# Miniprotein binders against Serine/threonine-protein phosphatase CPPED1 (CPPED1): the designs that were tried, part 2

Target 1, 314 residues: Serine/threonine-protein phosphatase CPPED1 (CPPED1), of Homo sapiens (Human) (q9brf8)
Amino acid sequence: MSAAEAGGVFHRARGRTLAAFPAEKESEWKGPFYFILGADPQFGLIKAWSTGDCDNGGDEWEQEIRLTEQAVQAINKLNPKPKFFVLCGDLIHAMPGKPWRTEQTEDLKRVLRAVDRAIPLVLVSGNHDIGNTPTAETVEEFCRTWGDDYFSFWVGGVLFLVLNSQFYENPSKCPSLKQAQDQWLDEQLSIARQRHCQHAIVFQHIPLFLESIDEDDDYYFNLSKSTRKKLADKFIHAGVKVVFSGHYHRNAGGTYQNLDMVVSSAIGCQLGRDPHGLRVVVVTAEKIVHRYYSLDELSEKGIEDDLMDLIKKK

## First folded at step 1 (miniprotein)

Design F3
Fold by ESMFold2-Fast, scan of step 2:
Structure F3 (fold): chain B 314 residues (1-314), chain A 80 residues (1-80)
Amino acid sequence: as target 1 above (314 residues)
Amino acid sequence: SMKIEVRITADSPEELALKLKWIVLFARELGAEVEITREGDVLRVTVENVDEETIKRLAREIERLAKEYGLEVTVEIKRE
């Protein structure tokens, strides 16, 4: 557990790791296990989207509160409990310095305090959390509020890497912070190779691509072609099997060589036809299997037997 | 000094309207000025005040969405 945790509210990443998963206890295979992934609760976006107003950060977010509370309640009811709950960026809608940011942040903290204490929370930064063009100040604010913007942790012999993808999008105002993440990432990928981890899994807010590695640059929803290829090649060389992202508010993705790119739709505002939902991710010794569930499906029926049966194998 | 004008059939499915709204919000996040007007069965989208690369990307995305729904679309990038 984290000694730096304020009042025991929830675990925060500090020193580029999560105290909830001590490396000494987690370096050897102890699976199979599963975790839950959500993305883009993004308190404020539904109102901003409905009005076409992106200037004020969205002045209503009761629907996002209800949806995120439903997600937390569904997760808390799962048996066995998931190893952790990861939120893949865009925690709130209001950009740094914009109206409603403090209120949205306070409400999200309140909702997240209801997550079962036995289920550590893993927080990934998105563009609305740090800014489209991050600065040292916006990164520091995020780290003070939510924990480190990039870090690694081990669960049962599996290495998890959380990356700040805004440094890949536009590092122009914080090039030294981008360089620090690049160096840290190369070190983590080297550790993955040296320790022969069972799997290595990456979480970052912005997808490498939406359908194909060779797709055209979108300049918002995917990383630039040169950047995504460089990162994908690094991941493949280190044995990373999957990258999980949000940002697109639709389910999407594809495969490049032996690397899967998985884009998960939102807990909050939908921009396509997918339901508000969560992704269940099962990690076995041989493979990573995942499935997107609507909040209603997961709340009413739990996880389907074919996925749960994978967890019972040793 | 560049702007984009897009014309799409206005009787399109609601999902297309939702996706166009996202493009508008995204463009505004980049400092663009965006206007959507209806003229009978035609939806006209005008985007101004962004760099050439952003305009070309928005044009491609609008064309892609229209093709997904089997709609007639006209995209024109104008210099001024």
Scores: ipSAE 0.008, ipTM 0.370, lowest interface PAE 8.3, mean pLDDT 84
ESMFold2 (binder alone), alone request of step 1: mean pLDDT 67; pTM 0.564

Design F5
Fold by ESMFold2-Fast, scan of step 2:
Structure F5 (fold): chain B 314 residues (1-314), chain A 80 residues (1-80)
Amino acid sequence: as target 1 above (314 residues)
Amino acid sequence: STRVIVEVEGLSEEQIAELAKALLRIARKYGIKVEFRIEGNRLIVEFENPTEEQLRELLEKVREIAERLGAEVRVIVEEK
């Protein structure tokens, strides 16, 4: 496959879909199953943060390499294997055009090549990957490097939607691209309703909110109140149960009506008190159960029996 | 040229991170270069060559965010 052979070992999302999960084999409930979610490996941020210069790419990221390698090793040891490993944006720290971006990107590609080929990678764009104010050029660069910025795929009767949340944050330099995503999303949500998917799950980098739908605008870590309410209402109407995000570098979230907003802390730089970690997400016919694990916990002890027992239910 | 230094105290490390990233986002919205330095519980932010209107709006937002986080803010303006 050209995409994998072109310096990425993972098959990239193309044509708004992920070839690793053929729709014809994935449209019916075949659960329960689980997947692993990581966020913000963000190579370069630890050094940039420590020096107070978060606008530059950071000139050192060996710690992020080691943390991400530990994450990959922990995931590869899991039995049964997770259905996929999703990275919820901010893959690297250096913004488009900034110093160290190429080097951070090549190092992350190298680390991700170690992921077991039986575990597909799902890559979500973050603000550092395409810019706080994306352009057609920065979006195109991301798509060449990592795959489509928004797409959908099916696993065992569950619809997964990956969204480019930067279009919700600031579409001023690419309004036509934002409009295209909006139209595509409305179509996907209609499909979710019409096909009676077992669940619909959304991945996007920026959280709708950190604690409550009515919370004040943070101007950076959450989407604006008007935007988050419009999106949440669309998701609820379509039967979406949960939105998973990164960006905040802390575990957070809340519930609005019957929609869960789940914010996962970082593999890389921590801005709160959480350990570097990964979220285990178990999907059953009735519910979605998840738990954050430190990298050390997951690598040493694996997944706790109460979650694994959910996967064995028939 | 005008450089503005904003000193904020009374914040936890996490709140300083929130404020710093919010300020970076706002500065980028207006096309202003900004650099910051963290000294314990103080955040020092340097804004290079903002217009009078950009400066007013940035300082207002800095104060609003800092007050929301329960912080005290001191502004130092340098013109040279």
Scores: ipSAE 0.000, ipTM 0.237, lowest interface PAE 12.8, mean pLDDT 84
ESMFold2 (binder alone), alone request of step 1: mean pLDDT 74; pTM 0.639

Design G1
Amino acid sequence: SDEELKEKLREIVEKIREELGVKIEVKENGKVILIIETDGERVLAVIEDGKVEFRIEGLSPEELIKRLAEIVKKARELEK
ESMFold2 (binder alone), alone request of step 1: mean pLDDT 55; pTM 0.337

Design G2
Fold by ESMFold2-Fast, scan of step 2:
Structure G2 (fold): chain B 314 residues (1-314), chain A 80 residues (1-80)
Amino acid sequence: as target 1 above (314 residues)
Amino acid sequence: SPERLLEALRKALEKIAKELGVEIEVRDGKVILIIETDGERVLAVIEDGKVEFRIERGVDPEKILERVEELIKRLVEKLE
């Protein structure tokens, strides 16, 4: 644990990798296993959105604290323990430079310190974490606070890629950083093919699409049609099976040429009819099976037997 | 007459707004553009040559405002 990890989030990504999963120990199939995915705890959004003052960073977030604490408690009680807990962006609501950002960040760090140290945290940047139009400064701030904005790691023969999707949305203020991620991604996808990974799985904040690859540009919740098609084709050619995202605050998604796009609803503020929740993702040698659980369902009943039975085949 | 000119302008704006996927209302000398997209609702109120935005629900006001400005730009281009 580095000094930069002390008193905050443990297992931060550094050097484009996650030290909790050393590649030399994780490159061979050692499944099945599962992990937990959450999105958009976004401390401050419930108040900011409800008052119509979303330029404000949101001056109240007690409900988001309670919901995220419930999520952490539910995860910590699972047996066997999940391999990791990934948060798919929008950790806090206050954009860089906005009021309440520091307080929201410190509160989220406090809540995340309660995650069992045996369960590594995987943190994905969202637009509220680095800005709709990121800069070198906002990216650097994120990396100091939470860890690298893009990186890869291996678990039991499966390659996981964390991408900064804000570079796909608007790289105009940091084109060299966007180019660096593009080159890095092409290298990682080449490694996936060369090493014949069991699966390759992508985490990014902004969905490629909400329902269909050919859907119209939303200009906010999905990546542009040109961009999503280029990325989807790269993923498919490298054998990526699924992309997991947040951002939409509703469960959504679809399939394009055997690539699944899975949009997971929020731990925090809901914009649809889904409950506050977490997604359980089971990885077997043949397939990836996932299911969204409300926080209450996961807290009270744990994971359903049909999913757990996939894990018990060791 | 001024009233007939305003009525013709209203009908032209409604047609253009429909082509851009927004709703338009004209009330008491104000033009109101209603933009509603999956969890977002923004009103752009145009009065006395000024535009005022009201965000009734949304996730990111900066991105919503950029989208509204683009829609207004397209509406203005159609009126040339």
Scores: ipSAE 0.000, ipTM 0.156, lowest interface PAE 19.5, mean pLDDT 82
ESMFold2 (binder alone), alone request of step 1: mean pLDDT 64; pTM 0.480

Design G3
Fold by ESMFold2-Fast, scan of step 2:
Structure G3 (fold): chain B 314 residues (1-314), chain A 80 residues (1-80)
Amino acid sequence: as target 1 above (314 residues)
Amino acid sequence: SPEELKRKIREIAERIAEELGVTVEITENGKIYVIVTTDGKTILFIVEDGTVEYRWEGLDPEKAIELAKKIIEEARKRLE
């Protein structure tokens, strides 16, 4: 990559890290702090759903542009600034090789360039970004466009892990890449235990579950029962407190032992009754507190005082 | 075989979708997902090991059940 590209507002994760948060400066507790989580802006989905042609990638996405611009404007007005803005996958609707993918990608990049330079972007891959069944080619395309598909970073003593959940859903066309993520994840979880991180938090597109660990397979919106139990056990053993996901286009989740599964509804197309919105996540030394806000609520009223008071208390 | 059954179910679902004036998208995740969209709402048909299950998102339950019964009935006739 050129120096000009590296110096842009959009700093990509590289080498399995995020340069905005160098580990040597962020390993000690320096909270409390907060960050903003959005999911599924998914430019093109509203039109694709309305016309019943989900395969073509949707040829209109002006509503998603306006919604995502509203989200960015609301985030930029927050005081103090959030530590980062994470997008939990399905950045665009058009799957690899499908019509409108390039145009959707360029429009999203343009909208995201408006995010305050003091607020790093954290990008998570979704099934529409990489394909339901990823290949080495679709993974490489994502990494070239958006940055690494899995990586870790530290903020104020808290370890954040970004995972490519498509490898857990269907690794049949890229088993070596899935194995590489598994090995890397085991190493990161070991680091979390050895360094006694204040909290460990996971971002992945597909939820482990929607309500409970023992729920039946949904076959699309949750990971298979065998896979989710294996991952949840690894997370619990390493001290992971919460997994944040999108994919479901509705707010959902539950708790398994001491692990919270939080499914956040979409900035873009809604499939349930939730408004278009963002999740505010406050990290204190003792706990992680979060709340979903409609875009209108956040843009008009900001963050409620009870959450903001948590970051003012030392 | 399960693979042959999945292919036949997919073809039947596509044909029924054309007859009813709805669209179908097919994805694969170890199982075959047949996604049918009506009025901007979705019904999912999941095919695995000779079994066809369905789920809908925002679709009228009566329409979803009627569509699912037609797909299952046609699949049953063809498999015989």
Scores: ipSAE 0.000, ipTM 0.143, lowest interface PAE 21.6, mean pLDDT 80
ESMFold2 (binder alone), alone request of step 1: mean pLDDT 57; pTM 0.449

Design J1
Fold by ESMFold2-Fast, scan of step 2:
Structure J1 (fold): chain B 314 residues (1-314), chain A 87 residues (1-87)
Amino acid sequence: as target 1 above (314 residues)
Amino acid sequence: MKIEVRITADSPETLEKVIEEVKKIAEELGLKVEITREGDTVRVTIEGVDPETIKELAREIVRIAKEYGLKVYVRVDGKVEFRIERE
């Protein structure tokens, strides 16, 4: 990574925080505001999916480049500007050590450099970014390339938590790193309770569930029943309102008690019938309102007036 | 009708054999299938208008998974119909 990239073009998380939003300036309610959420640009997956070889396929990703460029252009045109743009994992398709990984990474960096400098980029790791079974080495590579795999930041009195959900899926090769995230998370949730944050919001790549907390294990798209219940209970106890995820390449989700699980469809390859798109998330003092937009809808029409009216409220 | 079959194995070689057998059966039945492999898991999505042919492919995929002692999960139109855990 170049010094210019480290210092200027990306708002990389370091030291378990995001410098673009210093806690001292952001701990008090200053909303309403909004942010944009995308998931799974996953450069390489469209070709791999079409050929049926997703392990070593993906030697072509021009369509994902064009879709992600369209997303960036749509975001840059929004007025007022969103507070940040979060990508909920699976940035590229090639797993650690696999062919095309370097080329996919450099192309995504190039596309993301076009994001308006006033809009911080928040990056969440997915299984393709660090491996289905992460290691200290794959986590270190991600952190060197993109920034910390888990961290927190504050915006206008709202606590945002970014989690590495691969530690919940399979921590067998890095149990100490999983334990460190668990301890850190418990500390962050304690801070949320102590400071009476306006809202607490979680970003992680793998959904807790796709439809309901009691659904059967999917063994890939959702976290195991025991794990998701444990995490959901921790989130609910701390006042977390919503978890946003990708991974499923379809819009999905549900509600468990006072916790919303929101699964956002992909910028890149679709596995269902949703259009390529982005989610607009509006944060008010009372509630969090969100809506999925196709890239074409957002590019042509922008954000609908009902959501924009919420943003203009004092 | 849409059927989704997920097969998980500890060995990449075992998944390769499963994918190969699934492709052969799909071709024989004249079906197009979407096969995604992400690490240790293969996802086969079968969609079409002939329920009997689609169900037959799903049954054959489950049979292959059982033969190899693999975890398999089947959803039909979004509802779970079948699961196998390794013994």
Scores: ipSAE 0.000, ipTM 0.191, lowest interface PAE 15.4, mean pLDDT 84
ESMFold2 (binder alone), alone request of step 1: mean pLDDT 69; pTM 0.623

Design J2
Amino acid sequence: SPEEIKELAREIVRIAKEYGDPELLKEVLELLEELAKKYGVKVEITVENGKITVTVETDGKTIELTVKNGEVRVYVRVDGKVEFRIEK
ESMFold2 (binder alone), alone request of step 1: mean pLDDT 60; pTM 0.483

## First folded at step 2 (miniprotein)

Design B3a (from B3 with E27R K30E R34L E40K E41Q)
Fold by ESMFold2-Fast, scan of step 2:
Structure B3a (fold): chain B 314 residues (1-314), chain A 83 residues (1-83)
Amino acid sequence: as target 1 above (314 residues)
Amino acid sequence: DKEELIRKSIELAEKAVELAKKGDIERALELAWLAIFLAKQLGDPELRAEALRLLAELYERLGNEELAKEARRKAEELERKAK
């Protein structure tokens, strides 16, 4: 990690933690607060999807740059400032080793440098960031570029867990790394129970499910039924209230035994009818309330008063 | 537009086959998954079964026999229901 990068835009997760939120200061309830969630800026996908050109890593992404710049500008205007801005994977479209990956990465870094320094970035890996079938090399490249692929951090008594969901999808080329995450996750969930965290919240790129726990395997947009049930049961037992994901490029989700699965549509390419947008997530002592905003809505009107009133009275 | 989505699903499956023939199995998997997704959203079990059979072939090429068998089983299930 370079000193400039450590002190700059990317407060990279290292040693399975995020230095922007020291645990010693954040383990006790200090809410309410809110954060902003985006997913799938995925520089390169709009043209690739529109033209059906799947031979390259997407050779144009000017529209994704403009959309992500609009997102950053909207976030920077919010008052009070959000506690952090999380990007739930698929940062760029070009998979490891593909053309345009370096250029897409540098452009995204440039755009993200415009985020207010007071608002830490939380970066989640997606399949395009580390490959559909990750390897030790693709994971190491991601960690070198963006920070740890899985880690935990505390904000005001709330435990946040960032998971590499590609290990759940296809760990065949890196089984030891998958086992390491499994062990680490079990330890983090134990800590959540032992410390009586106010809430535990999970970020991962691939949704557990899109509508219900018992839905059919999609083989791409949801985790397999056996895997999603195992994870959901672990989360419920530890008191996890919500899992936030991207990947689907539409808003979706459901509830299983008081665990909410929330799938957020994309900043970049849409695959459904949702606008390009961001999710505002308000955390109170009693509940987690969230709402998806189009980029235009958030830019022009900010966050609606009913959500802001949960944080501060007028 | 359902007609456009059907066209895109077929186009993605065709591109997946083309990439697989060129040896780009990882990219072919991604396109096969997108084809499956579109077929599912359209409620078209026949197109979904075709895309799942392609996915099974690609998993076999990667040495993932278990995932290949699961995809093939689901394709057969959808084909039976379509009759």
Scores: ipSAE 0.009, ipTM 0.319, lowest interface PAE 7.5, mean pLDDT 85

Design B3b (from B3 with E26L K30F R34L F37E E40R K74A)
Fold by ESMFold2-Fast, scan of step 2:
Structure B3b (fold): chain B 314 residues (1-314), chain A 83 residues (1-83)
Amino acid sequence: as target 1 above (314 residues)
Amino acid sequence: DKEELIRKSIELAEKAVELAKKGDILEALFLAWLAIELARELGDPELRAEALRLLAELYERLGNEELAKEARRAAEELERKAK
């Protein structure tokens, strides 16, 4: 689908904002509310990983289709409807230019078309979506297909920031794009401070850390120690409460100076012991409460009453 | 720079070995796979062959002998082409 198609199948971010949530309607506290977070449907990974095939984009992904369809069906059944459904990167497995990328993309678009139109999609780029070392061309391709790679939006007095974390991992082929995001982020964080938002929440594909701010660099799953500390300090100064990420294909996280780092396991391929699942995130005036659900749990039983009770309170 | 990416690929493979030693085979397998991908992007067939041999050993530990053989064959093919 072209970027010129107004009113496309999903609510694409454009001009560094999300039209589904106009700022003038969403700047004041109107909670509590909740949203659903998924990560790494990553069509093609199960086959590619199991065969050790890194030269191909993964030539089979039927299991990922079924898992993502189950996720969509579970979300569509929720009452009240979540405010949005965010996918925290690695939408497909095939890197830019690799075989099966177009087929994986079209299948994911088909599955995502089944999401209830009243539930906006928030799409975050991962390394497989734009490359481990992004270029202007791979970023442009992502934006044309899925929407802006970084943007902000407001929901009920809460500021949400979507970041392209690949610029933090390796900006060597697109330093001007990395600098543009840095300047934009500083402006958004300034707005968060000035407008006294109820909460500020960040979505990015790569976690700042998996357990602790001072943990060693693992060169893939966490951002470098110098980078994560600079970002965490900026977030804390602006009043950001939590960063949500994928990438690790396991549930993980920790806390640094009142900033929560929350890593969610995958809808698709699991690399640990966690089930395929989704995270339910409840936003109240005082706090953000979240819980990871297996796809089976969420599809069969929905959201547990203790979380839903938080949404019903004034 | 290219030299830094080569070191990164080697360090990922070394971390995979340490994780496998501790019994974290699934995580080791993923890091070995990532080392192969980085070596491919660098155009370094020798480094890619080394990472594929590690991948084969990890598959063997998981009881996937056929996948282990495939990874070994891929490493041997890269080594032959280098000659």
Scores: ipSAE 0.016, ipTM 0.387, lowest interface PAE 7.0, mean pLDDT 85

Design B3c (from B3 with E26S K30L R34F F37Y E40K K74L)
Fold by ESMFold2-Fast, scan of step 2:
Structure B3c (fold): chain B 314 residues (1-314), chain A 83 residues (1-83)
Amino acid sequence: as target 1 above (314 residues)
Amino acid sequence: DKEELIRKSIELAEKAVELAKKGDISEALLLAWFAIYLAKELGDPELRAEALRLLAELYERLGNEELAKEARRLAEELERKAK
């Protein structure tokens, strides 16, 4: 990596992959390991939500800056270091074209540059990042700013898939982009099956469901019943163990035919009673174990011994 | 408080209408969905149906006819059950 390529930027997914994890070195099981998952730092939402500001992208986000800085500091202190830090969408609150979007984006970039260079960032797009109805232009903007909107990477024999869930919610203005992701996903799931990956794990912003596969459509927090069932069936047949999402700003989820749907609460604005926090995800040969930590818990006490002991088993 | 959630759901739906009139459909969608969420938490099918009808109208304005039809279908189903 040249100095020019590193200056003022952080690692981004490109070419539908993440260079930090070369496939040729990561295809065989060499766990156990762990990673950290956060969701919805969403700079601007606390102010917009609390004041009823519906015309702008939230004109104050200092609390979200402090919370996200606390998250980064907590992650940087962990020993051994996590394999990566994934953010499951809604990086900022201001939608494409809205006031405060540029300022929120630059502040988040500044905060994320403090993440230890040994801990790759995995960035997932949310509806506020590319619009509730994405266009070629909003997707291109996201890819220039943050990296590819969907991609795959391997870590120690485990396949990770990052999906742009807005194409599942509303592809009406970019049907060709949705079709491209669908074809790419089918190929990745085929690879997972053919190579007998230890586990396959999916990250996407919008949950398949919040409690159960058969729950009613709410047209915002969950994917439509027809869409979630088709995706869940594809994931199950390919051996996907878990889908991690944000979007709901509350911890939630359930299980369908041995597929776990895990909805992680927000680093930023909370819509329920959960604390601002991060999810620790431990990957062993046999199973995936995870636990949500408040930012204060993780900062003060680190990861509990029962989870860390799983990493010591070879 | 249940009374506060009802008030908030109505307020969000009204603000969504105002934003839609100004041409800010993306923000109107967000508020309409939050109104649906709060109505669902309340277990109020009539209030939820009203918010879903608003969501359908906003989707139509965006040219998303399939999503508009689905939101309208759910609103009609909830209205039928409320009778």
Scores: ipSAE 0.016, ipTM 0.321, lowest interface PAE 6.0, mean pLDDT 86

Design B5 (from B2 with K8E K16E)
Fold by ESMFold2-Fast, scan of step 2:
Structure B5 (fold): chain B 314 residues (1-314), chain A 94 residues (1-94)
Amino acid sequence: as target 1 above (314 residues)
Amino acid sequence: STAEEVLERIVELAKEVVELSEKYGNKEIAEKATKIIREAVEALKKGDEKRLEEALFILRWALKLIAQELGNPEVIKLADEAIKLVEEAIESLK
């Protein structure tokens, strides 16, 4: 990737793929393996939340830096190393055009540079990264800073899809971009069926639902009932096993038919009672098993033996 | 009680912010924030203490979003008054 050769520190997704995982080498089952999922480091939110000034961009985020550094240190100590570390959106708190956005972005880049080079980063856009109502300009800014807002990659016969869920929430200022993602997604789901992938897994910032497919519209934390049902049906028909999301800053989720909706709590600011944490996701030929760990638990004890034993079953 | 009075006043102010937002016109985000305020107000009325805390946090965020999006001085003033009471209510739940 040109960004890495130009002195860039991340293997950014470009051309709707992630160069760290070349498709030719990853299309066949080579599991089991595991990856780490974090959400909402959201540098700036703790101060903004505590002061009731949640939309100013937050002027202090030292606690989020420390929490994210703890997360990186915990991940780097894991043996064997996870296949990748995915961040499920809301990387920073300051929305496009807001004060402190540049400083929050540079601090997060600095923290993420400490991730072991053998562990690729997978970055998902959230509403604070591109705006509640994205525009061509805010999407382009995100892509320059972090890489493509939607893309696919393969790991050991498993298809991973990263979606820009803001197009599902409010595409009114960029309907052509939303339509392009819809067409691309339909093509990727067709590829999943044609190639008989071992599993297909989706990452998107906004959950389809928080507890059940038929729950009422929340107008912020879940996708609208009509939208979530259309997406869930597409995923189920293509054999998608699970959707992982952030956004809610609490652990939540449920199952609709054979599709799991998993909402992971935040590395940064908590809105509920969950600890700051990371989700460990183990992928076997038969199933996907996951567990949320507090940062302290993962730092002190690592991954529990029952999950690690699944990885050793070759 | 004092806490009940604060919650009642928050509900009154949030409704006034919604009314003024509709009067002065809405854009996408202002409309969405208005809906969130209405949902939060209904959650406050139901008295579920755990959902109440979450509703207060969401309401504080939504009021800031409306003030920012509309930029109208009357809306800003009323939203700021409501936010101050929401902050007092959140503190009282500790």
Scores: ipSAE 0.000, ipTM 0.262, lowest interface PAE 13.2, mean pLDDT 84

